# VH-VL binders against UPF0173 metal-dependent hydrolase Caur_2542, part 33

Target 1, 243 residues: UPF0173 metal-dependent hydrolase Caur_2542, of Chloroflexus aurantiacus (a9wi57)
Amino acid sequence: MATLGRNVTITLIGHGTFHLTTPEGRNILIDAWVDGNPVCPEPWKARVRENLAAIFVTHGHFDHIADLVDLARETGATVVCQYDMVPYLEGEGIPAAQLVGFNKGGTVTVADVRATMTTAHHSSTIYENGQIINLGTAAGYVLRFSNGFTVYHTGDTCVTMDMQIIGELYRPDLVILPIGDHFTMDPRQAAYALKLIGAKYAIPEHYGTFPILTGTPEALIEHCREFGVTTEVIALKPGESVS
Key: E = the ipSAE of ESMFold2; O = the ipSAE of OpenDDE; V2 = 0.75 times the mean of E and O plus 0.25 times the DockQ between their complexes.

## First folded at step 19 (VH-VL; framework fv_ozuriftamab)

Design p1 (from m1 with heavy chain L99F; at its last look DockQ between E and O 0.62; V2 from the best seeds 0.00; counts 0 for: pae E 2.4 > 2)
Fold by ESMFold2, look of step 19:
Structure p1 (fold): chain C 243 residues (1-243), chain A 122 residues (1-122), chain B 106 residues (1-106)
Amino acid sequence: as target 1 above (243 residues)
Amino acid sequence: EVQLVQSGAEVKKPGESLRISCKGSGYSFTDYYMHWVRQAPGQGLEWMGGINPSGGSTGYNQKFQGRVTISADKSISTAYLQWSSLKASDTAMYYCARFGYDFRGPFYFDYWGQGTLVTVSS
Amino acid sequence: AIQLTQSPSSLSASVGDRVTITCSATQKVKWMHWYLQKPGQSPQLLIYLGSNRATGVPDRFSGSGSGTDFTLKISRVEAEDVGVYYCMQAWRYPYTFGQGTKVEIK
């Protein structure tokens, strides 16, 4: 497994939820499916709550926000999300002072992280009391840390030409992207996405949690070879870290 | 139509091994978790564990960890529950059940097998 | 493990009665599911994800509640509603059922 050597620790909590420790020692989450996540290791359910500064939310599907309200209320963490999600989350009990809403193309600074919201092509809805509630559009994030290390989390998406622009503008060191097929990119599409982005490292996500999500890191590596992509795939198991 | 068909009733003695089966049809077998639930005579339901039949990964209720093995043969759409050494306390009805999910949320048993009665007595 | 306690443990009802069954969890769960096991049969899904009726379940059945307290109601009991009702959570390992509520119809 690679060493990043940039004073950032990235841990797969499970499925699409990631814990990061920043160069200044701050803890953040990307998405929030923890307590109800069947692949999340038990020790990490408590550990994600420790000194949590921020939660970045890619979109409103249950497998990304099921624990969001509880985590935000319990920890006091700042929730960073698409602007149109803010009224819904406030109504669900997250204090307004903890909510930072913005939109695609914008940049906000939370703790020591400069976050730019990017496109992602996916639905963003929840089902409550017999109704579909639209929570805006799905998003990705370019996270730039204080030491210049840059992570591009694509969010749930298909492969898109926007990824080439993002790669050129932000030169991410590491990409986090889905490979599960069915609801997101399959491994071959994800390998092509890595070709467009051009990052040094990739961490696959969003596979295996439901049996229908059949993509594998091995298939991603094979297709990277197919396209001549030199990005190093770091396949984390839930609870594993790279730093 | 989704169907889960289990193997027939078994009468065994303590110390014997046993494998019971659950065959799924009417759906893509590898797209859903399969679980086992036991019901001792006159008692309630207990979750035992389950399997992702695509990759073979399993999760167990700690109460049954090391007492049973859950497996699957995806080529014949069949899940298995097996004991290496039965005890009298293993006497129960055993159900297989499929984990359903949709856009509303995950993880409820949407279809159940007919049950396999296992009787263990000396 | 999250323990689920149902109340009552048993009841006897007449056709047309309203029946209420409660399920109390030792920790918060996101969603509660309910199953009916008719005499001599396998359990069948009744209510899932708190309040959604399974296919073919009549609208006299309803589920409600959140946090640690959940309720199943039958607005007008019918003779075919006899059996044991179980609540169930699959929010955290190990997945658990309530102890059951036996419903008899006179």
Scores: ipSAE 0.592, ipTM 0.848, lowest interface PAE 2.4, mean pLDDT 93
Fold by OpenDDE, look of step 19:
Structure p1 (fold): chain C 243 residues (1-243), chain A 122 residues (1-122), chain B 106 residues (1-106)
Amino acid sequence: as target 1 above (243 residues)
Amino acid sequence: EVQLVQSGAEVKKPGESLRISCKGSGYSFTDYYMHWVRQAPGQGLEWMGGINPSGGSTGYNQKFQGRVTISADKSISTAYLQWSSLKASDTAMYYCARFGYDFRGPFYFDYWGQGTLVTVSS
Amino acid sequence: AIQLTQSPSSLSASVGDRVTITCSATQKVKWMHWYLQKPGQSPQLLIYLGSNRATGVPDRFSGSGSGTDFTLKISRVEAEDVGVYYCMQAWRYPYTFGQGTKVEIK
């Protein structure tokens, strides 16, 4: 398995949820589907709650925020999200003091991480009490750690030329991107996304969780060859880490 | 139409191994989770675990973890539930059930097999 | 595990009566479903995601609720509605069922 050597540990919790440990030793989550996540390893259900400093939310779909409220309330972690989601989360019982709402293009500093919200082409809604609740629009994040390590999480999205902008502006070292098809990019689209971004490493996500998500890391690698992409694909299994 | 057809009733002794099956038809087998639910005589329903037939990933009720194995052969659209060593307390009706999909939320059993009665006694 | 407690555990109604079954969870649940197991049959989906009737389910059945409290109602019970009703949560592992509510017709 590849080693980053950047004193940042990235763990796939499952599906679209990731756990990261910063150079300062702080724990953060990207999205929050844990307890009911069919691929989340049992030990990590408790581990994600340990010294959790922040949760970065990409969008409001259930497979990304099902455990957001519970984790936030249990841990006191700062919830970082698009501003449109703040009223909903307050209504769900997250204290206002724990909520950092901003918007695409903006940057906030949470848990010693400079987080810039990026565009993502996807929706952000949740079904509750017979209603579709609008929670803004889907987003990604560029996470810049104190030691210069930069992670670009695309969020749920299709491939877009905006990814080249992100690649050029922030020069991410590692990209986290979906490859599952149906609801997000398929592996070929994801490979092209990697071409645009130009990162050294990539971690595929959002595949294999649901039967309908047919994309595979192997297919991603194959299509990377197709496009002459030299990015190293790190196919993590749930519970596996890279550092 | 969607159908889940399970293997026939089993009469076993404690300590014996057993594998029962559930064959799906009328739909794309690899597009849906398949789960197992048991019902002891005169009792309620109890979730045991499930499998994603496309990749083979499984989830178990910890109560049954290590005692049963859920598997699938997608080439014949069949899911399996197996024991390495049966106990008398395993006596129950066992149902396979398909998890349905909905944009609003997943994970409800929209179709059920007819059940397989497993009797374990000395 | 999330425990689901149904009330009542059993009831006897006359044809045409209104029947109400409740399901109480030990913690908040987002995905609650209802099943009916008729005598000698496999369970069948009745209501999914709290309030949606499964295909073929008559409109006399309705589901409601949120958080920890959910309700299944039969506006006019019929003889064919006899069986055991189960609530089920698929929000957290392990998935759990209520203990069941046996509905009989007088």
Scores: ipSAE 0.807, ipTM 0.915, lowest interface PAE 0.7, mean pLDDT 96
ESMFold2 (binder alone), look of step 19: mean pLDDT 93; pTM 0.952

Design p2 (from m1 with heavy chain G50Y; at its last look DockQ between E and O 0.65; V2 from the best seeds 0.00; counts 0 for: pae E 3.5 > 2)
Fold by OpenDDE, look of step 19:
Structure p2 (fold): chain C 243 residues (1-243), chain A 122 residues (1-122), chain B 106 residues (1-106)
Amino acid sequence: as target 1 above (243 residues)
Amino acid sequence: EVQLVQSGAEVKKPGESLRISCKGSGYSFTDYYMHWVRQAPGQGLEWMGYINPSGGSTGYNQKFQGRVTISADKSISTAYLQWSSLKASDTAMYYCARLGYDFRGPFYFDYWGQGTLVTVSS
Amino acid sequence: AIQLTQSPSSLSASVGDRVTITCSATQKVKWMHWYLQKPGQSPQLLIYLGSNRATGVPDRFSGSGSGTDFTLKISRVEAEDVGVYYCMQAWRYPYTFGQGTKVEIK
């Protein structure tokens, strides 16, 4: 088990939802699929609600925002998202005061975290009442904590040269990236992404939840070798943490 | 044609162990979650839990947590529901149900087994 | 757990009558489905995602609603429609069913 030693605890809740504890002791989520998430451990359904300060939303697909509204309303957590999503979330009952909408390239400070929204090549829509509702475009985040620890969450995405830009600009210590294939990068693409980014640690996500998501951490590691990537892959199971 | 075929009716005594089965056919067994739903005599439907046959991950209704175990043998496309120690209150019809999906949203039980009647009495 | 309450619990209709069944949830759900369990049979899917008819389901069945309130309607009930109707939410675990609505024909 890897030790980050940076006073930030990262827990995989399941699929694409992560729970982080900041150096200040604040809890934040990246995306929010909890109560209906088939791989979310039961104890964490309650834990994610404890002292939740913020939810950083990558995009609007149900497997990322299904519990967003409920969690936000229950906890009062600040919802950080692409501006295009704000009207929808307001309509769903999240108070405007809890919503921080900005856009790619922009930076906001929430819960003592400097968050820069990055590009991601993916879609951002929700299906309701027989219609697809556009919620902007998929995004990632560079999260910079007060102690200098930097996490780059790619969001759901394919591999892109933009990742090299992020790697060079922000020098992330840890990358969270999807490897499940079908809807996101496969392990080989993800390995190449890691080559571009150049981070010391990586946590794969968005695999195993459904059978169609065939990517594995083992495959990621193998392809990292293929590309000469020395990034340490931390394969968390739902409910597991690294700090 | 998708079919879920369950094992036959069971008559048991309290304290006995039991495992009932649900065999899927006509589809890729590992591509769908399998759920179990209970129906006590004259009562409504009650969700018990699920298994992902691909990886074996399970989830349970807390009401049944620790009392039942859901498992699967993907080599024979079969899901199982088992008790280590039956109670009279376990008397019910048990259904397996495939969780169908449109990956952009709905999870619904699109196919059901014919049910397995379990009777537990002293 | 999300509780679902159906209304009515039972009804008796004549062939050709309009039947309305409601399902009320204790909290908002996005994925509500309807099942019919005919006498002596397994449940079968009728409506998924609130308003979509399952394959083979006659158009006399319709579903509507959102949030906490959902409705199943049978425009012209037929003898073969006899059974117990259940709403079910698959939005949150544990999945839960309504208590059922028994539909009989006079």
Scores: ipSAE 0.872, ipTM 0.934, lowest interface PAE 0.7, mean pLDDT 96
Fold by ESMFold2, look of step 19:
Structure p2 (fold): chain C 243 residues (1-243), chain A 122 residues (1-122), chain B 106 residues (1-106)
Amino acid sequence: as target 1 above (243 residues)
Amino acid sequence: EVQLVQSGAEVKKPGESLRISCKGSGYSFTDYYMHWVRQAPGQGLEWMGYINPSGGSTGYNQKFQGRVTISADKSISTAYLQWSSLKASDTAMYYCARLGYDFRGPFYFDYWGQGTLVTVSS
Amino acid sequence: AIQLTQSPSSLSASVGDRVTITCSATQKVKWMHWYLQKPGQSPQLLIYLGSNRATGVPDRFSGSGSGTDFTLKISRVEAEDVGVYYCMQAWRYPYTFGQGTKVEIK
């Protein structure tokens, strides 16, 4: 079981939604599937709303943004997302003053976090009234905290050589990445991604919520050994934290 | 061909225990959540709760929390709804329903069992 | 819990009539689903994600609406359309159904 020891607390809310408390005591979310999320613990539905400074959005699929508009309006949190999501979110009722849209390779500072948007290879759409609405391209984030601790959240993606570049440029301490198969990397692909990135820690996400998402942390660990990857896998249960 | 086949009608007295079943076929049973919905005689539909048959995790409508237990045996592709002590007010038709999913939108029940009538009277 | 209220609670229609059923939610719902329960049968999916017809559902059925107000229409009712129609949301737990709209063919 790892101890980060860097004044960052990372909690799995469920599926692909994470709550982080920064070294300066600021609360942020990565993605926003909470109230309708079958694996989200009941106490955390209220907790995610408390003193929320920012929500970082990886892409526009239902299982990542279902509660985004409600959370943003209720809390006043800054919503950080791919530029082409901004008009859609404003039309859904998020005040323009709360929206920070940018694009791949750009860096913004929100709260005590410097966030660089990375590639991710996945669709980003929402379905409304018989029409698929394009919400830009899926994204990952490199989050650099005020004390130098660096988290790479890959977003939903396949394994890609871009991850090698990201690892070299940013040297992340911790990676959050999907292992569920079907819609994203399976555990073997994710182990290869960790080889490309080279981080000290990994937190798997996006598995088991739907039964068809069959990947497991145990399989990820097995394949890390297969590839000689020494990254320490921290398998959080929903509501569980590491700090 | 996806089919959900439920156990037969039951006539019980108050205080008795009961377990009814729903067997799924024509699909991978562990790939879909199974839900239970009840319908009192002459009344509408009321959602009761669900199970993820892969790992056995459950969730309940608070109205039924502690009144029923939802379980599954994935080795025989079967979900269960059970009471430890029936009441007359438990008289209803009970349906199992498979939760369909699409990452574009919310979930919906795509297939339903035929129903199990449970009658509880003295 | 999100309460769904349908209007009307019941109606009688002649074959060929247009039928409109509304469903109002107590708070915003992203998508509404519609089910038909024919006499003596289990419910069956008609419309999902607001406006998509389920497999085998004829095109005389349509769904529309957003926010808190949703509508199911039957452009030309047939004798086989008799039954109780339910709207349903699975946007938030607990999942809820409307109280139902009984459609009779006269």
Scores: ipSAE 0.439, ipTM 0.788, lowest interface PAE 3.5, mean pLDDT 92
ESMFold2 (binder alone), look of step 19: mean pLDDT 93; pTM 0.950

Design p3 (from m1 with heavy chain G59Y; at its last look DockQ between E and O 0.55; V2 from the best seeds 0.00; counts 0 for: pae E 2.1 > 2)
Fold by ESMFold2, look of step 19:
Structure p3 (fold): chain C 243 residues (1-243), chain A 122 residues (1-122), chain B 106 residues (1-106)
Amino acid sequence: as target 1 above (243 residues)
Amino acid sequence: EVQLVQSGAEVKKPGESLRISCKGSGYSFTDYYMHWVRQAPGQGLEWMGGINPSGGSTYYNQKFQGRVTISADKSISTAYLQWSSLKASDTAMYYCARLGYDFRGPFYFDYWGQGTLVTVSS
Amino acid sequence: AIQLTQSPSSLSASVGDRVTITCSATQKVKWMHWYLQKPGQSPQLLIYLGSNRATGVPDRFSGSGSGTDFTLKISRVEAEDVGVYYCMQAWRYPYTFGQGTKVEIK
């Protein structure tokens, strides 16, 4: 298992939900599929709630926000999301004071994290009571911690040339990106994304949870060799951490 | 049309092994979890566990962990439930059920097999 | 494990009656599903994800509720509605069913 050595702990909760402890000891979540997540270990369902400072939301699909409202209300955590998602979440009972909505290219600081919203090419809707509710556009995040460690979470997306720009502007140390195929990048596309970004580490996500998501970390590693990508792939199991 | 066709009824003695099957057709077998649900005589439904047929990962109700093995052969679109040593208390109807999910959300059993009656008596 | 308790455990109805079945969970569940097991048959999906009717299910069946309390209603019972109705959650492992509500048509 790799060692990051930068006082950041990254834990795969399951599927696309991640828990991070920042260098200053603050706890954040990226997306919120926890209680209803079939691959989330039981101990982590309680643990994600402990001293939770913020939840960063990539988009509004059920496999990313199914527990968002409950978690936000129970913990008081700040919810950071695409601007157009704010009215929906406020209507669901998250206090306006807890909501930080912004948009692509903007930067906000929450806890000790400086977060820049990036593009992602994906839909962002939920289905409720016979209605499709548009929750704005899907997003990724560049998270810069107080000690300079930088994580790029792509969100759900295809590979895009924007990733080269993001790599050049922010020089992320670690990338979190989907490899599941069908709804997102497959492993070959993800390997190409890593070529564009140029990070030292990558954590694959969004695979295997639904049977149709057939991508694997092994396939990602093989395609990294195909493109001459030297990024180290850290394949976490749900509940597993790297620090 | 989606169909789940199970193997026929079984009459067994305690201590014998048994494998029952569930063959899925009319859909991509590897796109959905397959689960098993038991119904003891005169009783309700009880979830036993399931399998992701694409990667082979299995999930068990703790009550049945170590009592049964769930497996699948995706080349013939078939899931299996097996016992290495049957007990009289294993007498029940056993259903396979496909675990549905779509853009509306997960998870629900959208299609069921016809059931396999297993009778275990000495 | 999330326990589901249905009420009533049984009932006898006449054709045309309105039937209401409740399902109470010991913990919050995002979505409840409902199944009907007609005499001698496999269970069949009736309502999924709270309120969506499965294919071919008549609009006299409706599901509602949230949190820990869920309801299945039959607006006008027909003779073919006889059987045992089960609520079910697949929100959190282990998946669980209610104990069932037996509906008889007199």
Scores: ipSAE 0.649, ipTM 0.868, lowest interface PAE 2.1, mean pLDDT 94
Fold by OpenDDE, look of step 19:
Structure p3 (fold): chain C 243 residues (1-243), chain A 122 residues (1-122), chain B 106 residues (1-106)
Amino acid sequence: as target 1 above (243 residues)
Amino acid sequence: EVQLVQSGAEVKKPGESLRISCKGSGYSFTDYYMHWVRQAPGQGLEWMGGINPSGGSTYYNQKFQGRVTISADKSISTAYLQWSSLKASDTAMYYCARLGYDFRGPFYFDYWGQGTLVTVSS
Amino acid sequence: AIQLTQSPSSLSASVGDRVTITCSATQKVKWMHWYLQKPGQSPQLLIYLGSNRATGVPDRFSGSGSGTDFTLKISRVEAEDVGVYYCMQAWRYPYTFGQGTKVEIK
């Protein structure tokens, strides 16, 4: 297992949901699919609710926000999201005081984390009552912790040259990126994304949860070699952590 | 045509082991979750658990956790439900069911096996 | 676990009657489905995601509802509609079913 040595603990909850503990000891989530997530370990269904300070939402698809409202209401965690999602979340019962809506390019500070919303090439909708509801557009995040550790979560996305911009602007130490194919990058595309970004570490996500998501960390590693990418791939299983 | 064909009826005694099977055909077996649902005599439906045949990840109803094992052999498009030690209370009809999905909301049982009747009595 | 309670538990209708079955959840559910188990048969999908008819399901069947309350309606019940109807939520683990509603024809 890789050691980050940056006093930030990253745990894969499952699929596209991550749990992070900040240097200050605060717990944050990236996205929120827990209780109905087929790969979420049972113990973590309770753990994610412990001292949860914030939830950073990448986009509105069910496999990322299914438990957002419940978790937010249960924990009082601040929900950080694209502004377009705010009215929907209010309608779902999240208090306005818990909602921090901003947009791509913008930066907010929540739970001592400087979060910059990035672009992501993907959609952001939810199906309810027979209708598709638009919740803005998919996004990623650059999370800058108080100790200088920087995590770039690409969000659900295809590979884009914007990733090079993010790599150069923020010099992320660790990248979280999807490799599952079908709905996001496949492993080869993800490897190229890593080439563009230039981070030391990468955690693949959004694979294996659904049978149709065929990408694998092994394939990612192979394609990294193809492109001369030296990024260390940390293939976490649900419930596993790296610090 | 999608079909789920289950193994035949079983008559067992308490303490015996048992594995029943469900073979899928007419679709890509590894592209869908397979689940098991129990129905005790004269009772309703009860979800037991499921498996992702691609990779073998399983999840269980806590009520059945540790009492049953769900597995799959994707080479023959077959899912299994097994007991190491049957109880009389395991007497029931057992259904395998494919978990269908679409982008709107993924999980519903769109196809069911014909059921396997398991009778456990001394 | 999310508990689902159907109402009524049983009913007897005449051919052509309107039938309404309700399903109440102990908490909000986004993914509710309905199944029919005809006598001596396996369950079959009727309605998925609240209001979508499964393939081959006649339009006399309809589903509605949101949150904690869902409804299955048969506009004109027919003899072949006899069986036990189940609501099911797949929103949270464990997946759970209602206790069933037995529909008989007079």
Scores: ipSAE 0.801, ipTM 0.914, lowest interface PAE 0.8, mean pLDDT 96
ESMFold2 (binder alone), look of step 19: mean pLDDT 92; pTM 0.946

